# Designs tried in a protein design chat: miniprotein binders against q9h3h3. Part 153

Target 1, 235 residues: q9h3h3
Amino acid sequence: EDGFTAEHLAAEAMAADMDPWLVFDARTTPATELDAWLAKYPPSQVTRYGDPGSPNSEPVGWIAVYGQGYSPNSGDVQGLQAAWEALQTSGRPITPGTLRQLAITHHVLSGKWLMHLAPGFKLDHAWAGIARAVVEGQLQVAKVSPRAKEGGRQVICVYTDDFTDRLGVLEADSAIRAAGIKCLLTYKPDVYTYLGIYRANRWHLCPTLYESRFQLGGSARGSRVLDRANNVELT
Short names: E, the ipSAE of ESMFold2; O, the ipSAE of OpenDDE; V2, 0.75 times the mean of E and O plus 0.25 times the DockQ between their complexes.

## First folded at step 10 (miniprotein)

Design QC4 (at its last look DockQ between E and O 0.83; V2 from the best seeds 0.81)
Fold by OpenDDE base, look of step 10:
Order: sequence, then structure tokens, then C-alpha cells
Structure QC4 (fold): chain B 235 residues (1-235), chain A 105 residues (1-105)
Amino acid sequence: as target 1 above (235 residues)
Amino acid sequence: TEDEVRKLFEKLIKLFERAMKMVEELLKKAEEAAKNGDTETAEKYLELAKYLAIKARIIIYILKELAEETGNEEFKRMAEEAKRIIEEAKKRLKEVEEKVKEARS
């Protein structure tokens, strides 16, 4: 993926973050309503700008599902950004360890598993599996991008509370695999997003910490997880 | 291509401008709500304004990286201008936050 593709996706994500979300909140909505909600708003049919004939008449930035244990705590993102700007001005070396420490200091520890899928039945099925896992408490929160006009791949994001908790990250991978998802997954801490760090950056920081590949008949987790920073398999 | 980078840069600038416009509108609404004694509404608008300001900063970071990668002086200037705008908005956010606190109290 061309370095500029990541930045384009970032710009699209930022635009989406400013538009209304379609949310199923399991804290306030009975789980029995999930199937009807999924049928009403299949991600492959929900359009980014509310095109005629779509389930949505208005622009939709994201489709999201919140689990019962979901708490919107992003930490001190403002402090993180201020510290980042100060660090850049200082001329001190910036390493993955630096970013990890910044994230810990400011309690910006969330991260997400990402999967990219073409619009269609496979996407909708994958999303339904993830949404169910969230409502059932196996996952905390997930979102999916709506269909773009250009028909490009849609992204499902499955969040974890702490990217430094390796076990929690691996448990989320297992839950995603248990939902029947077999595609490549990449894990990205939100700290990289909040600091505008994408694949192409002057510090050569890789925002992807983990990669999960589906494995048939292998580990109990149904995946092989690679620590990209250390080039070590975790499973 | 240079053209693709330019298009991306322009897209990001437009998004930044949109975000900042929304921040300003939300801050005005927060101030108005605070003046009317509706502290709950004021806090909601303030939090949304903070959220959008965070997004605006992310955009600036991307703009700066693009400017550095391309070496384009125009892009550097535009990124710097965006940074000035967000710093002014940060001051305004702080002012409104204090007003909301005062109204609560």
C-alpha cells in the first residue's frame, strides 16, 4: 500500500469522525434488537453520504456497536498531543519506545484490530459476527466504515482497552477469529492515530504493532500473531 | 504523484477548516448555554469542541508530514498557518471551559 494511501484513508477517517454515527448501544438497547438493527443497516448498503436507495438518507461516518462494558475513556489525548509537539521541538530521538511511554504517561492506551474487506455479503457477515461478539461481551466496541461511492474496501475496527496488554490484544484476536473472520488483521494503537503517524513518516515508526494471519488447524486461537516491532511470533 | 499529494493536502486543509468552523460554533453554543445556566448542555458542546480540536490537530500533523516529505514551501506555510489557528482555538477552548466551570459553580 502506497504511503499516500494510508494518508488518504486517514483523511477519510477524519471526515467520517465528523459525521453522524449509526450506533447500536448494548448498554441501552436489548440484545434481541441486534439482528433487526444489523438487517436494517448492513454496512455494504449503508452509504457514506446517504445516497438514494440506501438505508440512510443522511451522511454516516461510522456504524458502531458498543458493548455493555464499553466506557469511552480515551485518556489525556490533549496532553499527549502537547507532549508530542514538545518532543518534536526538543530534537530528541523519537522511537517506538518513546511513543509507548507517551501513551502510558497520558493514559492513551486504546488500540484496534483492523480488517479491510470488499463491500458485500462477506463484509456484512463479518460485521454481524463482530457485532454479536461485542453484544455478547467478548469484545468491547467495534465500528465499520460505510460504503464509499468508489466501492473501495470497507474497514472494521475492533478496539481493545490497552495495546500494552498483550494478552488482551490476543484475546480480541481470538474473539475475532471465533466470529469466523479469516482475513488478515493488523493491530494499531490509537496513539499513532492521535499523533498523525502513518506508514510513511519521517521517524520510520511502524504504526502496526501486530499482524494476525488466519491458520487452519493450528493454534487454539485459529491465528498466527506476529509482533512486528520485534519480528517475533506470539502464538 | 505531485498532483495526488496536492489533492490530498487540499482535502486535509478543507477538513481542517470544517473542523475549526465546527469548533467555533460549538464554543459559541457552549458559552450561550453557560450564560443561560444550562451547564449540562454547555459541557456537551465543550466536550464535542475538544474532540474536534483533537481531530484538527491530527490533520495538522499529517499536513506537516506531507509538507516535509514533499519539501513544498507552500505546504509548509499552510501547515504553519493551520497550527496558528489551532493554537488560537486552544486558548478559546480554555476560556470557554473556565466560563462553564464558573457557571457550574
Scores: ipSAE 0.804, ipTM 0.908, lowest interface PAE 0.5, mean pLDDT 92
Fold by ESMFold2, look of step 10:
Structure QC4 (fold): chain B 235 residues (1-235), chain A 105 residues (1-105)
Amino acid sequence: as target 1 above (235 residues)
Amino acid sequence: TEDEVRKLFEKLIKLFERAMKMVEELLKKAEEAAKNGDTETAEKYLELAKYLAIKARIIIYILKELAEETGNEEFKRMAEEAKRIIEEAKKRLKEVEEKVKEARS
């Protein structure tokens, strides 16, 4: 129940993956059209199933912005999944190093910064800032969940292309903070998602690799980033 | 509780069935587009089918872990059935992939 919260969220996310998305694609749409698009589809108003009075009449799985430099490449996910299945029959131990090596070998290196916000101005403002950062080239691709019927928290995902490139992950954190976002951020490599590994798994793996907390005035950094795997501060 | 796990398991089974139905529909569209010489469209349908097959396999991983955590033999059998379905879809996917390749030549 409480131990299966991640699995329920994963199921909802996968259902959303299969529904239509609302996309602003900077590769085909001028940047000058972004503000009108954001005003038309604020994530606090776009409903999951197209409720009356919402800007959408059909289901929406995700609202997304693709940057001009975005080139989709998930890597060899099918090979990753096959190797994972073989590894489990081999009897070899499964460790965080195992997952990292699988991800590297199969070039499944993407990951994402996550933030959770309640519907309303704060969410819409945060999303607008992220979307502008993507169109301006500081970030490459982001998505936000639409409003659920119950009005619970929504999630913004900001992708990076290589979780092993710590500098690139930290640069994305910095771009998020420069957009005025001060809430907690967590980072999850996509390899864990593709293998169905969530926080309460039998291998005791931690799918959250980094946490970022906004910090003003301390060390002159915009955020404090903790490496959850090694319990070491990166900033 | 067992009722809550069963509800989650049944939701995941429905999601798996939805994904596999979409895979078959996309494979039919890829075959049709390839037959008509529209190789670019055929390749796009094929890539989307592959994407959904990846998602369906993630669902199977979750189903297997739920079956393991609960010790429920019915859940184990249902997860193994889903695995058989996706392995047959993998063969179908390769068949369609060859047809799309032939249309390019």
Scores: ipSAE 0.796, ipTM 0.898, lowest interface PAE 0.8, mean pLDDT 89
ESMFold2 (binder alone), look of step 10: mean pLDDT 84; pTM 0.796

Design QC5 (at its last look DockQ between E and O 0.86; V2 from the best seeds 0.83)
Fold by OpenDDE base, look of step 10:
Structure QC5 (fold): chain B 235 residues (1-235), chain A 105 residues (1-105)
Amino acid sequence: as target 1 above (235 residues)
Amino acid sequence: TEDEVRELFEKLIKLFERAMKRVEELLKKAEEAAKNGDTETAEKYLEEAKFLAIKARIIIYILKELAEATGNEEFKRMAEEAKRIIEEAQKRLKEVEEKVKEARS
């Protein structure tokens, strides 16, 4: 793993965040239109920069689906960042517990399950399953990266409202597995993203809190979830 | 490789510059809207500016990590300059926010 792959992906994600999104909002759009929308904008065909022959003529940063219960409240991210900068200046030790406390204090509690898939039918099928789960209210919000020119892996992000709610995180994993997704999942709190903390950081903080592996014939959830911070299986 | 890190650093700087340029434009638009009594439009521009400022800060954090990891003094200087820019923009953002609040009362 090239030492700065995470930072490259971060830069791409930041660029994508600044471009227009293709959004299906279940709060304003009937669920019956989802299939037509998915057919119109398959993630493997939607191109990041609106390449000729793509469903999109303009740049697309993300393809997203918002559920009925979706709330865009991200907490006090500005306050979080200010507190983080002050903490760095203080020279106090920085631990995962420190970040958790900062997140709680500033109400920046969102996190996401991440999956990386190669462009193609499997990606589009996985996305369709996730999008349906969001529209059906099993998940709150999800997004997928469009196809890059280089044909690299696309990422699906499935959000949860509170990374400190272990049950909510596990329920989202179960919903993802129920959608037929069998790949490796990693869970990352958004607080790490907002603070620019990736795999290679000076504080040796791991931004991945949970790892989910698909398990055939296993628990009712169809996955084994590992707490990476404690190296304990939850499921 | 050093070249790959440099390329990434330059990419991040360009993204930062783009974000900050848009923040400045949005703040100007917000101020103008506030002056014209269009508080709704002003608030919309302000919210977008805040969003981009958050992203700009994330970029700076990454730049600092890259600078620290490489020990490159040029990267450190550039990261510090970016930090100064965002700090100035944040002051301006607060000023505009106050103006919008005043226009709404």
Scores: ipSAE 0.834, ipTM 0.919, lowest interface PAE 0.5, mean pLDDT 93
Fold by ESMFold2, look of step 10:
Structure QC5 (fold): chain B 235 residues (1-235), chain A 105 residues (1-105)
Amino acid sequence: as target 1 above (235 residues)
Amino acid sequence: TEDEVRELFEKLIKLFERAMKRVEELLKKAEEAAKNGDTETAEKYLEEAKFLAIKARIIIYILKELAEATGNEEFKRMAEEAKRIIEEAQKRLKEVEEKVKEARS
């Protein structure tokens, strides 16, 4: 159902955040070991809760790859949350512009391209391409959800460090497409996640900033990107 | 339906409780490490606790939206209790942070 689907997915993601992760960290592991790691832990076969017949015997929340240039910096998220609460009691209007300014003020600028794929070859192939792009330095950080017992699509998240840097976000889109990914991509700034703002919100905010659709021969990056906040096509 | 929202609400409450249980565990470990002079480990535990407190606050924001969307007074009451719990935990976080700083220098 379309009612509170995003909130259900958010709950699942936060639960996964709290479980152990399977991580390939290029900062400490040679790139030559990546292919063996990918073969050992395909996201279609890694199970969320550690089924006896799967590659993992223990729960796994996320499968992740950190690039050599990965430097964790989430910004002042606690200050962001405090300012958000104060804003709501101030009586001032809440608009996309105020959310953007809160994110800038507190340096909570990260965001992510998202893709949803069914378990199987297509998902595993897409993840392998993304993971290689991260280790090669084309992307900085990515993660993919493991297979849950109940059916449904899995998600790959490809992070960028500054959603206000349009060129950087579009460069990440291009790197994803160069890895052979043709499915719909949506881009969500982390500020919306940290404030618990989803599609069905009382301020009518749109948490999806960009949508990217594969476009055969349409541009150098191979995609058509729509700015959902301003309803303007960038390409 | 109200039943579907109730299932989501209860799932989020359980997740909040799990997060807060881990926050308390991490704060105890941070205090223990600081007592032993291992401030590097204590700081790591404290940062993990802060990460979980941020997640718990996101959960509260979602709980409040669900309570508003349904108009359910029980949901409103439960969301307010969760907010009181996280505010108390943040007070404990600051107390442990001061202990870790004292042990450092």
Scores: ipSAE 0.807, ipTM 0.900, lowest interface PAE 0.7, mean pLDDT 89
ESMFold2 (binder alone), look of step 10: mean pLDDT 84; pTM 0.805

Design QC6 (at its last look DockQ between E and O 0.84; V2 from the best seeds 0.82)
Fold by OpenDDE base, look of step 10:
Structure QC6 (fold): chain B 235 residues (1-235), chain A 105 residues (1-105)
Amino acid sequence: as target 1 above (235 residues)
Amino acid sequence: TEDEVRELFEKLIKLFERMMKRVEELLKKAEEAAKNGDTETAEKYLEEAKYLAIKARIIIYILKELAEQTGNEEFKRMAEEAKRIIEEAKKRLKEVEEKVKEARS
């Protein structure tokens, strides 16, 4: 990602948040229906705007799967944003530690593993693996972007409840790897998203806390996870 | 490039405007529902409005960052205008929230 690509993707994601979602909710739908649902709505074929011939006739913002233990809790995002604005006005130094403290104070602790994949069988297969892991309770919630008209990469987001829980973040990575996904993963706390902090911000904050690279024959996790803030491998 | 930044900025502004329009619509619906004693519907619309206001605020942060990075005075002005709009909407959200609370009591 170069230039303002992250901001472009953010704009697209925010626009997608305004449109209806295709959701499989494991809390209300039997797990036995997942395969039929996945077959009906493969992410590579579901179109953002409901193009003719797509599985969806209407616009779709996201395709999502909710696990049995999923509980939407975003914390006090309004309070977080207010505190952030006050902090900027104060002229006090802003560090990654500052953002972590803001997140903790306002209980905005969610984060996500991100993967970008080209439309096609590999994407659909990856999504199916993630969706199964969510329904089976290995993951809490995931979403995937529908196919854009331009045929760009689609993103899968796998959420964790607490970006400060290193073990929970690593467990999610392991579950993703166990689902057969081998691409690069990046982990981003939602606090950075809620505050509009992307690459090349004035505070030099890195919104990516962790990077996971697939490793053949490596650790039980099947990946190497790098702490980007400290440049240390988390084995 | 400057042109690419401008395109992004304009895209964000348009998205912001759509979000704020929807916020206003939702607030009106919430007020109407509250007036009619349908507190549940009023709360639903209010929560959706709050959600969109959060998103709109994110857009403003991005706009401000783009304006700062480019030093473009036009972008700064537009970002400030968007900020004013969201602050007005925040006041309106509070007013509607109080009306919904009153309707619940």
Scores: ipSAE 0.846, ipTM 0.924, lowest interface PAE 0.5, mean pLDDT 93
Fold by ESMFold2, look of step 10:
Structure QC6 (fold): chain B 235 residues (1-235), chain A 105 residues (1-105)
Amino acid sequence: as target 1 above (235 residues)
Amino acid sequence: TEDEVRELFEKLIKLFERMMKRVEELLKKAEEAAKNGDTETAEKYLEEAKYLAIKARIIIYILKELAEQTGNEEFKRMAEEAKRIIEEAKKRLKEVEEKVKEARS
């Protein structure tokens, strides 16, 4: 139940990865076309399976925006997975430091800020702000889930290149907040995803590295970021 | 509770099977493109197949964890069968990769 929610979400996300994506690619599409594209494909109206009356006639797994500088590089994920399997048979302790070192060794350094919003104007507005930040170069790449048939919460993922680069992760948080987003953000390194490690894991690892909370009265910028692994406030 | 794990396990097995079917389809397309001299398209299909194989291995990690948590021998056998399937796909992927590489020459 509660221990399996993450695994169910992971299954749905991996299934969505296999379906067609709606992509605005700033590397090949003029920035002046972004607003029309956003108006045509609001995430609250793009449907997962192409429902009648929606803007899409075909299934859509994800809606994505690629920035001008987007250079996909997942690193040596196959080597990472092999080393992980070897580590599990070695009897050595598996710790957050071990995972960090595996990620560094194999150059699997990407991670993502996540936010969950109900379908509607707030979601569409948040996505539009994120998409503009990507096209303008403050963020590198982002995606948002389409509307499910039941209309449950949707997710926006904002990627960063290197989870070990705290400054870069914090700069991405700042860019998200500058787009007017006030909800809780959580940051997850991709290494945990590639190794199938979710909240209820046998090693008691915490896949959420950072949390960001919007604060009106406690911070000059209005964002408080907590390092979950070390229980240290970064902002 | 074991019924809840069984539902999730079966869902993941179906997804794994869908991924592995797609991997084989992509590898066939890569071979066809390479035979037609379109090595750029062949490499695109090959890279997509590699990406899906990585994702399929994530599913195996999840299946193994579920089998361990329940102690269910049927789940363990199904997870080991999935492991055999992906190891065979790895060999197939390497063979296609060499064909695409030779077509560049």
Scores: ipSAE 0.793, ipTM 0.895, lowest interface PAE 0.7, mean pLDDT 89
ESMFold2 (binder alone), look of step 10: mean pLDDT 84; pTM 0.808

Design RD1 (at its last look DockQ between E and O 0.81; V2 from the best seeds 0.58)
Fold by ESMFold2, look of step 10:
Structure RD1 (fold): chain B 235 residues (1-235), chain A 85 residues (1-85)
Amino acid sequence: as target 1 above (235 residues)
Amino acid sequence: DREELIRRFMELVRELLELLYRAREALKRGDLETAERLIREALEKLEEAARIAEELGDPKLLLLVRWLVKMAEILLEEVERLKRE
């Protein structure tokens, strides 16, 4: 219960990945052009399918900023997916440890902090802060979903290289908070995304590894970060 | 014309996602007639999408077709469940 929702989310994510992206690439574009680009393509105005009045006339799957040091490396995603299919037919139990081991074995180690915001100024302001942090080198790569026709909440994804490197994940959380973002953050390893495992999945797996809540007087990074698998605070 | 095939494939995917979603919503309200019509249309488009993905030979497109097939299968199982009630 409800396997359809999980499969639908996976299919939508794959489709968005395959549609065109709007990219600011700091490796080839001067940082001085960032503000104009942000003004041209605010995520609250860029529509998924190029609606009338949008800055885009064609479908947009994602709006992204690549940092100077961004080197794309998804790992062995094809091998990961094949091993996953084999496990499903094997009858062996599927656990969070199963997913972690698959990710390690196939070198699919990236993950992302997620934040969900309604369309509008708050979303566009948060995205601009994240984009600047990426171009300035505090973060490596981020993307934000375009506006859906119905105008539901949008997601900003801030990537890290290795979900097993807790220090690196916490450093990214700290950089996000330094950009002035105070909303709830959740961390999802990419292995769950590539296998189409979302909140309402048929295996009842929890794809959220960490949860970050901002506290002004809390941790040294201004965050309270909880490891949801082990129910321990990391900060 | 690989570019035109990819464009057609992505149009089919957009249509399929909408059809399957609408079929699920129809099933949730018990409207079996609407659900079955939408599923039938989706299955026809799935056949075309699968043909294009096979011709292009792109693993990502083939994987997306597999996910769409799974969605259709889930809906067909739900139709059978509701018919027994």
Scores: ipSAE 0.544, ipTM 0.845, lowest interface PAE 1.3, mean pLDDT 87
Fold by OpenDDE base, look of step 10:
Parts: C-alpha cells; sequence; structure tokens
Structure RD1 (fold): chain B 235 residues (1-235), chain A 85 residues (1-85)
C-alpha cells in the first residue's frame, strides 16, 4: 500500500460518513424490532450505491446500531487538524505519544475495534451478534460497511469512547468475543483516521494500537490482546 | 438550498473518487497521457467541490476536499516523476 491508497481509503471512508446511514437506535426503537430490522437490512445485501435488487434504493454509507448509552462526541477535529499541520511543518519528531497528546488536547478520544469479513452469511451473522450486544448494553455503538460494487471484504467497527482507557478497550473486546466473533480484531483510534495514519505511512507509525486474537479455552475473555506499540500482552 | 448543495457535493465526491482511481490505474499501466487528463478533470471538479464546501462552512466537507486534493497532488507528482524518466 502506497500513500495514494491510504488517502483513497480515508476519502472513501469520509464520503461514506456523509452519505445516508441505515440506523437502528435503541434509544428510540424497541429492542423487539431489532430482528426484523436485521432481516430487512442484512449487510451482505445492502449496497453502497443502492444497486437494483438491493434492500436499499439510495446510497448507504453505513449500517449502524446505537445503544442506550450512546452519546456522540467527536471533539475538536478542526483544531486537531490545524495542530497536525503545524506539527508537520515544524519538523518535530512524530511519535505515537505525539498523536496521543494531540488527541487528548483536542478531545478526539474515540476508537474502534475493526474486523474484516467477506460478504455472506458469516458477515451477517457476526453483525447480528454485534447489533444484539449493542442493544443489550454490552457495547455502545457499532457500524458495518455496505457491500461494495467491486465486492471485497466488509468492515464492522465497534466503538469505544476513549482509546486511552485500556480497561474500556478490553471490555469491548470481551463483549465482541462473547457475541461469538472469532476473527482477528485490530483497534484503531479515530484520531489516526482523521490524520490519515494508515499502513505504510511516511512516519512509519503503526496504525493500530491493539490486536486481539481469539483463544479457545482458559481465558475468561476468550482472546489475547496485544499492545502493538509496546509488544506486550495485556490479557 | 443547503440540502441541494450537499447533494451536489456528494455527487462531485463520487465522480472525483472514480476519476482519481482511474488515473491511478492509468499510471500503473504507464499511460501518462490518460492519467494527466483524468487528473486535470478531477482538479476542475475539485474547484467546484471546494466552493461548495466553503459556502457550507462544514469542516468535514472541507477536510474531505483536502484529502481529495492531496490524492490528486500525489498522482500529479507521480506523473511528473515518470515523465522525467
Amino acid sequence: as target 1 above (235 residues)
Amino acid sequence: DREELIRRFMELVRELLELLYRAREALKRGDLETAERLIREALEKLEEAARIAEELGDPKLLLLVRWLVKMAEILLEEVERLKRE
């Protein structure tokens, strides 16, 4: 992946954020309606641009579920970006610590567990499990990408309020595993997305803070979580 | 109205992403002429998108424009590099 690919992915993600979302909001919709909503809008069938025969006729950026405790807080993204530009021009070293400090200063603290799955039954089943966990209050908010025209993997994002809160990040991992998810998970702060920190970035920064691998037996959490920055297991 | 401007903006973004993608593919094939043409078309659309974003004053839209500009710049730099070889 080159610099163009990183920017392209960022732009596509942002464009998707600006398109209409299909949302189940547990704050306003009874939990008993979740199954019908999931059946109506399976992620593997919802298309990005509303292709003929899809459940959606209009473009859909994301399919999302909001939990009872969900409170949107994006922080000062503009201030963050201005500070980031100033930092780049200063020639000062850029480290994970620098990014963390920028995030704290501008209150851009959200992060997400990411899982990539091929379109199909496994994806829809995984999403159903996550959506239920959100509605039941085990998770706060999650979203899944619709099916792209070219196909490829779809991504499920499970958010936490603060990427600097290790306990909260680990609790979300446990809830994801309890929902029956067994695939590899990576944790990425939103600040990294806003600043264009992707794989093969020019600063050689790891774009993910944590990695979670499923473990059969022995651990109450059902996973091993690795701190990528320090190369230390947290579980 | 604001809703119409947002819709137009999103249409432009979709077109821009497609143009930039096609330009990248042209570069991979060594077709510098096609790549340059597509980049120029993208730059023209970026001007309109930028005007809309500025009129709306939405920081998210402005950020998206900035990323698209950067993509175009990266591709243009690559074209120039390949022309010098």
Scores: ipSAE 0.472, ipTM 0.846, lowest interface PAE 1.0, mean pLDDT 90
ESMFold2 (binder alone), look of step 10: mean pLDDT 86; pTM 0.819

Design RD2 (at its last look DockQ between E and O 0.64; V2 from the best seeds 0.60)
Fold by OpenDDE base, look of step 10:
Structure RD2 (fold): chain B 235 residues (1-235), chain A 85 residues (1-85)
Amino acid sequence: as target 1 above (235 residues)
Amino acid sequence: DREELIRRFMELVRELLELLYRAREALKRGDLETAERLIREALEKLEEAARIAEELGDPKLLLIVRILVKMAEQLLEEVERLKRE
C-alpha cells in the first residue's frame, strides 16, 4: 500500500468512528447473550451503509465489544495536535522519541493490534474468538470494520491502554494468539493516527511499533514479536 | 441542528473520500486535467466541511478535515509536478 492508500484508509476509519456503532457491552449485558449477538451481526454480513438484505438497515461505523474493565480515555487530543503544529514550525528534529513524549505529555497513550482479513467465515470466526476473549476479561476492547461496498479486507482492532507499556502490549498479543488468531499482527499507537503519521510520511517515521508473527511449537505466547523501531525480537 | 450538521459533515466526508480516490486514479492514468478538476471540487467541499467542523468545535471532525486537506494538497502537488515534466 502506498502513502495515499494509507491516508485514505485512515480517513475512512476516522469517518467510521462518527457513524453509529453496533456494540456488545459486557458491563451491562450478560456474557450468555454474546453468541446470539455474534450470530445476529456477523462482521462479513454487516454492511458499512446498510445495504438491502444486510443485518443492519442504517450505516454502521464499527462493530465493537467492550470488556468489564473497559474505560474510555482519549486524553488531550486537541493539546496534542497544537503541540505537534508548534513542533513542526520549530524546525526541531522529529523522532519516535519525540512522538512518545508528546503522547505521554497529553495522555494520548492508547494503541491497537491490527489484523486484516478477507470477508467470510474466517473473519467471522476470528472476530468471535476476539469477542469472547474481551468478554472473558483477557482483552479490554476490540472493534471490527463492517463490510465495504467495494469489498476488500476488513480490519479487527484490539486495543491496549498504553502503547508505552511493553508488557501490556505483549499480553494482548498472547491473548489474541490464544483466541486462535494466526495471521500477521501490527501494533500502532493512536497518537500516530491523530498526528497524521502514515506510511511514507515526510519524517520517515514507521507508524508500526510492533509486528507479531504466529509461530508453531514456539514459546508459550505462540508468536514472535518484533520491535520495529529497534529491529529486535522481544520474544 | 447539531445532529443535522453532523449528518451533513459525514455526507461531505464520504463524497470527499470518493473524489480524492478518483483523482488519484486519474493521476495513475496520466489524466492530469480530470485529476485537477476532481481535486478542485474536493477543495470546495472541504471549505464547507471545515466550516461545519469549526462550528461544532469537535476535535475529531477537525482532524478528519485536516487529513482530507493534506490528501488534496498532496495530489495537487503531484499534478503540478507532472505538468512541469
Scores: ipSAE 0.571, ipTM 0.866, lowest interface PAE 0.9, mean pLDDT 91
Fold by ESMFold2, look of step 10:
Structure RD2 (fold): chain B 235 residues (1-235), chain A 85 residues (1-85)
Amino acid sequence: as target 1 above (235 residues)
Amino acid sequence: DREELIRRFMELVRELLELLYRAREALKRGDLETAERLIREALEKLEEAARIAEELGDPKLLLIVRILVKMAEQLLEEVERLKRE
């Protein structure tokens, strides 16, 4: 994708973080209410800015489900950002390894599997499956973008708590596939998001660590997962 | 008045994202005059957004402004390049 498209999507996602969210929080809401909530707020119908006829009357940045075990901790984001600025002025090479070390040092370890789907039944069905997996405890946290005014693909983000824990990342991939998701998944550590590093960035860093492709007849989990950093298949 | 500043900032960002998208679409169809007008309107709104982000002192808002400024400047440079052809 070109740099303008990547920057536009990044800026839109950051702006959405600042608007209100629609949240189903399993820590405070009975699981038996999930299906009614999903029917009330399908992501293909919840509009970004509260269009007439929408279930929402005000802006919605994200629709999210928090699992029973969800424990929010972003780590030392301010320290991470300060160290990033210092690194840039130091003259030291900026590589995926230095980003990984910054993330570890400041405990900014979360990351997410991403999937992009057109608005409609497939999106709503995929989201419902993911939301159920979160409430049932197979996944911890997920969110989905609302319908944009201009239309276009929407994104589901499924979080993991430690991108350096490859087993945990692969377990999340497996849970997503068990929910019936067949589309391409890409994995992005949150460190890239907090530093504003998107595709086509000046350092040529690739924010995608892993790609997962569903494969009929595959030997395990139904996925082929590629480690982009080492160019090796993990499955 | 912090809540009102945040609401104004978010309104500006929404308008900026639309302006820059429309400017890119105008560039794609070769309409350089429309693209330039939209970009310059976006730059004026970016001045206000930057002032609000600075007053609020929120690094996330400052980052959004920096990305939008870069987008606007890249589009304007492309318009000027195409005019010389």
Scores: ipSAE 0.589, ipTM 0.878, lowest interface PAE 1.1, mean pLDDT 88
ESMFold2 (binder alone), look of step 10: mean pLDDT 87; pTM 0.827

